# Ledger of designs, part 1: VH-VL binders against Putative dimethyl sulfoxide reductase iron-sulfur subunit B (dmsB)

Scores and structures below are computed, not measured.

Target 1, 262 residues: Putative dimethyl sulfoxide reductase iron-sulfur subunit B (dmsB), of Halobacterium salinarum (q9hr73)
Amino acid sequence: MTNYGLVIDQERCIGCQSCSLTCKQENNVPMGQFWNRVLTQGGDHVDTPSGDYPEGGDGGTLEMTYQPTACQHCENAPCVKVCPVNATYTRDDGIVEIDYDKCMGCRYCMAACPYNARVFNWDEPEHRPEDGTGDVAERPQGVVEKCTFCSHRVEDGLDPACVVNCPADARIFGDLDDDDSTVSKYIAEYDTHQLLDEKGTDPSTYYINGEMSPGRPWKSKKLESELDDDEAAKAARRRSGSVENGYDVTPHVPAETAGGDD
Unless a header shows other numbers, all headers, positions and changes below count from the first letter of the chain; antibody chains aren't numbered by Kabat.
ipSAE, averaged over its two directions, is called F for ESMFold2-Fast, E for ESMFold2 and O for OpenDDE. V2 adds 0.75 times the mean of E and O to 0.25 times the DockQ between the complexes of E and O.
Where letters were taken out, [cut] stands.
Atom coordinates printed by the task and the answers are left out, and those that the model quotes come from them; centres of patches stay.

## First folded at step 11 (VH-VL; from u01 with heavy chain S52D D57Y)

Design u04
Fold by OpenDDE, look of step 13:
Structure u04 (fold): chain C 262 residues (1-262), chain A 122 residues (1-122), chain B 107 residues (1-107)
Amino acid sequence: as target 1 above (262 residues)
Amino acid sequence: QVQLVESGGGVVQPGRSLRLSCTASGFTFSDYAMHWVRQAPGKGLEWVAYIDYDGSYKYYAESVKGRFTISRDNSKNILFLQMDSLRLEDTAVYYCARGTYTYGFRDAFDIWGQGTLVTFSS
Amino acid sequence: DIQMTQSPSSVSASVGDRVTITCRASQGISRWLAWYQQKPGKAPKLLIYYASSLQSGVPSRFSGSGSGSDFTLTISSLQPEDFATYYCQQYYKFPYTFGGGTKVEHK
């Protein structure tokens, strides 16, 4: 059975906020709201390092760690359990969604979410730009909304927008139930943790710590499962660290326009 | 018994202020959003104002926005409607109504008061 | 604002008759529609919520149907106590709005 999950390599994350912006655009997230946030472990402010500033010529203990945070799509989702009208539900593929036609705006799910991943439409939503990049219906006033793992894209065989548009390839999306998937392999091979694992929510999101992974193994917008055998093989080679494809960083020396001596 | 009882209506002069009250009993008042709905004589129903269960959010009909203020005292189980700058078109029976859902935002009105009449002196 | 249009504005019927009242919203409101009964000099009474859910204590002869923009209230067999004015109301978004009402009168 398919169970979609997300691996985020914190070592690769550069805090550029591309994931938060592309998510907003793709999913028509209203002004002032974010489904995807890039937090820092050092504090509540953007780009806050942890540790101490270097003193006396020492290297100090300052460390910048970005914590991209959205809905964790928990297997044991408290938001699903507390919804009195069953508007929040888990799909067969593990994605946690909201039926906006059933949501009565009680916000129990917001209180139940330990990750603070849900937002509420108090007013009629405003968008900038007016049209997003995805074919996603706008959500009305009076409903809760959150990350859907871009279910509209996944259904079309595409990775989530935040994944494909990550410049650092820090986000890897795939089927957790597929042992051959990149997400499963990375979870097995690297040091990973889940947020607030003590809460018993069983998130479908994993964070890589310590050793940097190769990141998202391909440049296609497609799901890994939709890649052809050649693309899958290329992806596998990238995972194995065989840097055969040297970035030919040959500087394009602009051809000196030979100034005609007239 | 679940009950809402409005008070404070009467005859008023244009431009004056009036404060309506609605006393709730028989249920946990603080768990429900509350509404004011009015009905002009011989006319239909018009929604006037909404207040969230804890009073944190309020919404108004455009016809009363800037003039009316909805508030509540959950410790006393009372809903209020402060009506300022009253106009002849504000003539109506004013009903307080309870939202159908605990902590709901989208509510029908399952409990109504008997209403209180606001009218104007000629 | 969402406009709610009720039809007919009035209906003459006899006891035992089937009565149908229609409400149309100017836009899609899913199922966030309620029906109320109001008798002269009384507060409205909730009959149906969420388009088709019968309020507790309301007789089963009352039923609601519809979704999106078109809704109906049906009284399967009109009783003497059912002569009243009926209103639809959307609570999809603020401002909440009511239909103009339908008066059910004796034939």
Scores: ipSAE 0.823, ipTM 0.919, lowest interface PAE 0.7, mean pLDDT 90
Fold by ESMFold2, look of step 13:
Structure u04 (fold): chain C 262 residues (1-262), chain A 122 residues (1-122), chain B 107 residues (1-107)
Amino acid sequence: as target 1 above (262 residues)
Amino acid sequence: QVQLVESGGGVVQPGRSLRLSCTASGFTFSDYAMHWVRQAPGKGLEWVAYIDYDGSYKYYAESVKGRFTISRDNSKNILFLQMDSLRLEDTAVYYCARGTYTYGFRDAFDIWGQGTLVTFSS
Amino acid sequence: DIQMTQSPSSVSASVGDRVTITCRASQGISRWLAWYQQKPGKAPKLLIYYASSLQSGVPSRFSGSGSGSDFTLTISSLQPEDFATYYCQQYYKFPYTFGGGTKVEHK
């Protein structure tokens, strides 16, 4: 059985917003809307750094931790439970989807989602087609939308766009029910957490916490064994000096291996 | 008995204002989006305005945008249409209508009032 | 704006006849289409919503079909109370728009 999930390594995340931008490009997400948001942790308020600015000539320190946040594709999804027309539903592979032909725009699911992951298309979405073709599908007015785990890509054997285009390789997507998948190995080998797990939603997205970001070397070397011998040798050469001058790459498996279409 | 009752129609002079009311009974008014639809004598139906269940979102036909204001008082189960800068082409029977779906945005209209006539004098 | 074109503008029919009314949208509207009946001096009455779903209390002789851009309302056996004007309405996107109406008259 396939059960798709996502691991986000917050220690590797550099806060560049590439995942949010590529999501908007891949899915034609309207101006002012985000299906994936990168939040800041560690400050007194959302999107502020922690630490002190220099004062009186003395140095200070600033620290930012980033939390990419989108729909968690919950196994116990409150959004599915509250939909009066069953427009939002959970697929057999664990992806939570919305049938836009059934959605009547009531927004009950937005109120029910504790992650604020759902958005509503109040206005006709702005669209700028290349060469006037309309190759990028217009988002429908009057429906609720959210991260889809890029199911259209996953069904074609590809990873979600935010996974492929993360420059820090902080995002791992795959089949949580395959113990040999990279995503399952990450969850087994790292101290992970789920957002708001006390709510009982059972998210399919997991987070690896770090002390700080970015620029910190990866904290586990267990993933070297998943590379072929040549990739393991390259990783070892990068670590030949102190950890400050080495960098170990995270294995990236194709979406077909981690949960292909069939 | 589920019903909508309009009031406030009448004969007005061009450029003047008029406020229509629609009183709802027999259903939970605050669960439904509401609409105004009008029909000029001997002509077809024209959708005029939308208001969401809590009044936070409103939409208008281009022919009335900037002149008409839809509003609601959920504590009194009343829908309003404030019509300013009235023009001769606004002559119509005005119906209030309930959207079919609880909290619906995409609505057909399952409950209609009997309408209130707005006409002009010199 | 989505233009809704009804055909015919009127039809003469006798009790017992099968009557078919068509409605065409200027662009695809999926199944977000309703049909209304209106008698003189009365408010419209919802017959069909979501292209083919029969409203509660509407006789089964009324049926709707279609999706995308082309829709039909069918009265399988016309009754004396069915002489009226019929309107289609799209509710796919604002502004919501109605067809021009089809008057069903006694032959």
Scores: ipSAE 0.228, ipTM 0.628, lowest interface PAE 4.7, mean pLDDT 81

## First folded at step 14 (VH-VL; from v06 with heavy chain Y103W)

Design w02
Fold by OpenDDE, fold request of step 16:
Structure w02 (fold): chain C 262 residues (1-262), chain A 122 residues (1-122), chain B 107 residues (1-107)
Amino acid sequence: as target 1 above (262 residues)
Amino acid sequence: QVQLVESGGGVVQPGRSLRLSCTASGFTFSDYAVHWVRQAPGKGLEWVAYIDYDGSYKRYAESVKGRFTISRDNSKNILFLQMDSLRLEDTAVYYCARGTYTWGFRDAFDIWGQGTLVTFSS
Amino acid sequence: DIQMTQSPSSVSASVGDRVTITCRASQGISRWLAWYQQKPGKAPKLLIYYASSLQSGVPSRFSGSGSGSDFTLTISSLQPEDFATYYCQQYYKFPYTFGGGTKVEHK
């Protein structure tokens, strides 16, 4: 059975915020709200490093680590459990969604989410441009909304917009139940962790740790900083997203159809 | 018994202020959003104002916006409607009403007070 | 604002009659519609919420149907105590709005 998941390679992540913005556009996320946030391990402020100056390796502990965070689409989702009207539900393919026609706006699911992944439309949603940009309908006032793994795209065999438009190719989406999927291969190849694993939510999102530099090689355990010139060049080519660059990542979307709907 | 009881209505002069109260009993008042709804004599129902369960969010009808203030004291189980700059068109029976859902935002009104009448002197 | 058009404004009926009242929203409101009964000098009473859910304690002769923009309240067999004014209300978004009301009166 299909169970969609996401791997985020934090070493490849460059903190460019493309995932956040692309998500906003694709999904018509209202002004002032974000489904996909790029957090930092150093603090709540944008681009906050952790540790003490100077950078790690030079006698200090200063480090920048981005933690892209959206709905984790948990297998044991507390938001599903607490919804009094069953508006939040898990799809057969593992995607956690909200039936906006049932949501009565109690926000219990927001309190239950340890990842703070859900947002509430207190007022009528505003868009720029006014008509929105995405192909999905805006959500009304009084409902909770969140990442859907771009289910509207996934249903068409496309990767989520945040994945397709990641310039660093740090986001890998696929079927966790398919051993041959790219996402499964990444999980098998690299040491991964889940956020707040002690909470027992069993997220369908996995993170690969690394330095804040682009381009963990597919078949390498080396950090970007450990790569020789040839390896680094190869990694750089992979980040360009060109099919001719020859890297091992196999996206759901053919290269010719890659990109957002905007 | 679940109950809402309005008070504070009366005869007032145009331009003056009046404060309505609604006292809740028989349920956990702090768990429910509450509303004011008014009805002019011989007319239909008009929604006036909303306040969420913790008082952190409020909404008003355009007809009363800037003049009326909804508030609540959950420790006393009381809902208030401060009505300033009253106009003749504000003549109505004012009802307080409870939303059906605990902590609900989108809600119908399952409990109503008896209403309190606001009228104007010439 | 969402306009609620209720029809008819009045209906004359006899005990035992089937009475149907309609409410049309100016836009889609899913099922976020309620029906109220109001008798003279009394506060409104909730009959139906979420378009078709019967409020506790309300007789089963009352039923609501519809979704989107067109809604119907039906009294399957009118009883003497049912002569009153009925209102629909959308609570899809603020401002909440009511229909103009339907007075059910004795023929």
Scores: ipSAE 0.877, ipTM 0.947, lowest interface PAE 0.6, mean pLDDT 89
Fold by ESMFold2, fold request of step 16:
Parts: C-alpha cells; sequence; structure tokens
Structure w02 (fold): chain C 262 residues (1-262), chain A 122 residues (1-122), chain B 107 residues (1-107)
C-alpha cells in the first residue's frame, strides 16, 4: 500500500525560499499567495530568531532554524472531515487533494486546518505572466487551494518540484509505508518531529532537527520507487555515508562479482 | 418558518438615497451569505450584491458599484442595502436571497423574499 | 462577466408536452448553473442546482443536464402549474449572471 510523506531536514535547510518559488512556478500559484512558506523558529514566536543579534562589536549568539511549512497531508485530516461536499479528500496514496469542480468555497477546511495551509480565491486569481507559468491548470475564483504534493508529477513518476529543486537536498519525498524508503529510514534513524502533533492530525510531513542527514540521496527527478537498481544502490550508499569528498565511493567488489577471486 | 422579508422600498426622486432592509427568520442568519437581486418591471433578473456570513467580504455588480452599500446586522438578523445617487435605471423590485449552504460562496439561491419595489417620481 | 444566452425566449406548449429550454455560458462554468421558475408577481423559485441536482420539493418531471458551457432544463410532461418564466443562472464566479428568461405559455 502507498502512503506518501515528506521529510524536511532543518539542519540542511538554508532558508533560501527556492521551494516556495518553485512551487509557485510549477503549480501556477496566484500572485500574492503562497502554498509553501519558509518560516523561522527558535525565538519567542514563529518567525523570530533565538539568541542575541551582534551589536557594537559584541559577537552575539544569533540562532535561526528554518521551517518550510505547507499542507502537511494529514492522515487524520480535519479539512477532509469538515468538507460538506467531499471536495477535499484523501487519495488512496495519502495525498490530500481538492476537487475544484466540487468545491463551493465555504472555507470550512481553512477554519479547521491548524497549519493555515489553505488559501482562498476571493477574486479571479491573477498570474504573471497572465496565462500562468506551468502546466498545472489555473484555479478559478471561489475555490480553496493548497500544496498538492505535486500529484501531477508523482503520477508521472517524478518527485515534487520543491524536492527536486532544493539546493540543500533538504527535502525527501517517499512512501511512508515502505520500510526501505528513504523517508522511512530517516524517520527511524533521526530524531524527527511533526508540527502541532498534539492536535492529533497525524501529519505526513516530518522535520529533522539536531543531527544532519545525508539529505536526498539520489540526483534524478524520479520518485524513489522509479529508480533503477544502479540508482537505488547509489542512493543506499549515500544514506550510509560511503561517499567521500562529494564523490560516490564504490566499495571494493569481490572477485566473484567481477568474475573471479581476487 | 424560514423566510426573508424585504422592506424600505418606495417612491423617491433621482439622486436621492434609500435604504432597503431584509429581515430573516427561522434560520441562523449569521451562518449564511446573502445577496440582493433586482428585477426591472417586465425585465429579467440582475444580481446586485453579496455579503459573506460575517459581513467581512462584499461584492457588487458594476452597475451599482460606488453607489450602493450592502451591510448586515447579525445580532438583529437584518440585511441592508444603502442606495445612494439613485438613477432611473435602478427602478426594480429588489429581492434578498440566501444560498443553501452555511458559509456558502458558490451557491444557488434557495430562499427568496417577496421583494420590495423602488420607483421614482418625476 | 459571463454572459448567459437562454433560448428560446418563449415557447407555446400544451399540458403533457415535453419542454426543453437551453442555456449557454460565454465561457466554461463547469456545473455551477441553477434553474429558477418565476410566476408573475412572485419571487423566483429554485428548481435545479449544480446543473442537474433537483431541489427538495421540486417535482421529478423537472430535470437538468449539461456541463461546461451548454445546459438544458427539461420538463418531461408539462402540468398546468408549469406555465411560467424560467431563468438559468451561473454561480461560478462574480458577478453572478442570469439568462434572459424563457416564457412557457399555454397554446
Amino acid sequence: as target 1 above (262 residues)
Amino acid sequence: QVQLVESGGGVVQPGRSLRLSCTASGFTFSDYAVHWVRQAPGKGLEWVAYIDYDGSYKRYAESVKGRFTISRDNSKNILFLQMDSLRLEDTAVYYCARGTYTWGFRDAFDIWGQGTLVTFSS
Amino acid sequence: DIQMTQSPSSVSASVGDRVTITCRASQGISRWLAWYQQKPGKAPKLLIYYASSLQSGVPSRFSGSGSGSDFTLTISSLQPEDFATYYCQQYYKFPYTFGGGTKVEHK
């Protein structure tokens, strides 16, 4: 059974906003709206730094942790529960989606979402260029929109745009129900947290903080499940740390594999 | 009984102002968006204005924008239409209308008032 | 603005006749179309919403069909109380707009 999720390594994230920009370009997100926002944490409130900012030659101890935040694609999704017309629904693969032909614009799902992950098109959405930027259809006035895990890409065997275009390899997408997937391995190996986990929404997005992970261990745009055996083997080695000086270090192959005993 | 009742129509002079009221009963008024729709004598229907369930969002037809103001008092279950700078082409029966769904935005009108007539004296 | 073109402007029919009224939107509106009946001196009454969903309390002889830009209201067997004017209305986006009306009259 497939159950898609996302791991974001906050130690690798540099706060560059590339995920937000790429999301807008890929999904034709309207001007003035964001499906993904990169927030800061570690101060008294979200979007505040921790520690002291240097002043007057004092060294200071400014600390900042970036928190890319979008729809969490919750397994216990309050937005799905409140939709009176089932326009918001959970796919069999765990992706939470909106059927814009059913959405009547009541915004109950926005009120129910604790992550403020949904936006509403009060007016005809405006785009630059006016015809939009990507292959995803523009949404009309009167519907709610949010991050889709780029399901249009996933259905084509590709990772979400924000994952592929993260310069820090901080975003990993995969099948949470596959124990061999990179997302499952990172959740098992690293200390992860979910946003507002006390709300009981069961987010499908996990955040690593503390020890830095190897990041996304394959370079292609493919979903992990679409990697060939060579690509999958290289990804596994990168997760284990067999890469030195930025290059893939091929382990010594026994002579039996190479056609004899060496 | 679920109902909407318009009032405040009458005969006015061009350029003057008039305020229409719509009193709601039999349902939780503050849960519904409401609209004004008008119909000139012998003519079809024209949507005039929209106001969201809490009054925070309003939209107007271009023909009335800048002259009409929609508002609501949820504590009294009353919808208003303030009509300023009235013109002869504003002659119509004015209906208030409610959608089927609470917090509705894209919704058909399942409850209508009986209408109130606005006309002009020369 | 989305223009709603309704035809015919009138139809003469007898009790028992099948009556078909069409409505065309100037752009795609998916299924966000309603049909209303209005008798003289009365407010409109909702018949059909979401192109084909029958409003509670409306007789099953009324049916709606269509999506995108072309929509049809059908009265399968006209009754004496069905002589009235019928309007289509898009509620896809503001401003909401109505068709010009179709008057169904007794032959």
Scores: ipSAE 0.599, ipTM 0.827, lowest interface PAE 1.9, mean pLDDT 88
Fold by OpenDDE, fold request of step 16:
Structure w02 (fold): chain C 262 residues (1-262), chain A 122 residues (1-122), chain B 107 residues (1-107)
Amino acid sequence: as target 1 above (262 residues)
Amino acid sequence: QVQLVESGGGVVQPGRSLRLSCTASGFTFSDYAVHWVRQAPGKGLEWVAYIDYDGSYKRYAESVKGRFTISRDNSKNILFLQMDSLRLEDTAVYYCARGTYTWGFRDAFDIWGQGTLVTFSS
Amino acid sequence: DIQMTQSPSSVSASVGDRVTITCRASQGISRWLAWYQQKPGKAPKLLIYYASSLQSGVPSRFSGSGSGSDFTLTISSLQPEDFATYYCQQYYKFPYTFGGGTKVEHK
């Protein structure tokens, strides 16, 4: 069975915030809200280190890393458990979503989420621009919303927008149940951790630290708005279940970028 | 017994102020959003105002916005409606109503008071 | 604002009759619709919430149906105590709005 997950290589992350912005555009996230954040692990402020100069060695304690954070799509999701109307649910492919037609706005799921990954539409949501880049319905007042791993794209065989638009290829999306997927290989090969593992939520998001990975293999780089009519029709057929759908998680070897002799 | 009891209605002059109260009993008042709903004599129901369970968020009907203020004291189980700059069209029975769900934002009203009448002197 | 159009404004019926009241929203409101009963000089009473969920203590002869913009309240067999005014209400978004009401009266 497909179980989608995300690997984020913190060694490759440059803190550029592209993932936050592209997510907002793709998913029509209201003004003032973010599904995807890039946090700093370090000092008291964003983009500040902790400790004392120099970075390392004897007497050096300076440290800083970026922590891209969104919904973790937990296998043991507390938000699913606490929802009194079963609006939050886990899909067969492991994506945790919200049925907005059922959401009553009680915000129990926000309290239950240890990652603070959910936002609430207090007022009528505003969007700038009016339309995003993805074929995603806007959410009404009075509902909770969050990252969906861009399920609308995944169903079309595309990577999430935040993954596609990462300039550092720091984000890798795929099927955790496929041993041949890039995410599975990276989790096996590199030192990874999950956020707040002591909470027992079992996130479907993994972070690489220490050794840098080769990053995301480029298989799909288009946004949904960039699809031509034929591609859009094909995507629609995939969503309707008329054809086999899902993300192709088969890893590919990138063409050897001719190492420029610097 | 779960109940809401309105008070503070009466006869008032146009342009004057009036403060309505609604006292809750038989349930944890602080867990529920509450509303004011009014009904003019022989007319239908009109939603007036909303306040969330902790009082941090409020909404008003356009007809009362800027004139009415909804508030609550959870320590005393009381809901208030401060009505300023009263108009003849504000003549109505005013009901306080409880949302159906704890911490609910989108709620039907499962508990109602008996209402308090606000009228104007001729 | 969402306008709620309720019909009919009045209905004459006899005990045992099937009574149907409709409510139309000016836009889609999913299932965020409630039905109330009000008797003269009394506060409204919740009958149906979330378009079709029967409130606790309400007789099973009351039922709600619909989704989106068109909703229906049905009394399968009218009882003497059911002569009253009925209101629909949307609580999809603020401001909450009510239908104009339907008076069920004796034929």
Scores: ipSAE 0.878, ipTM 0.946, lowest interface PAE 0.6, mean pLDDT 90

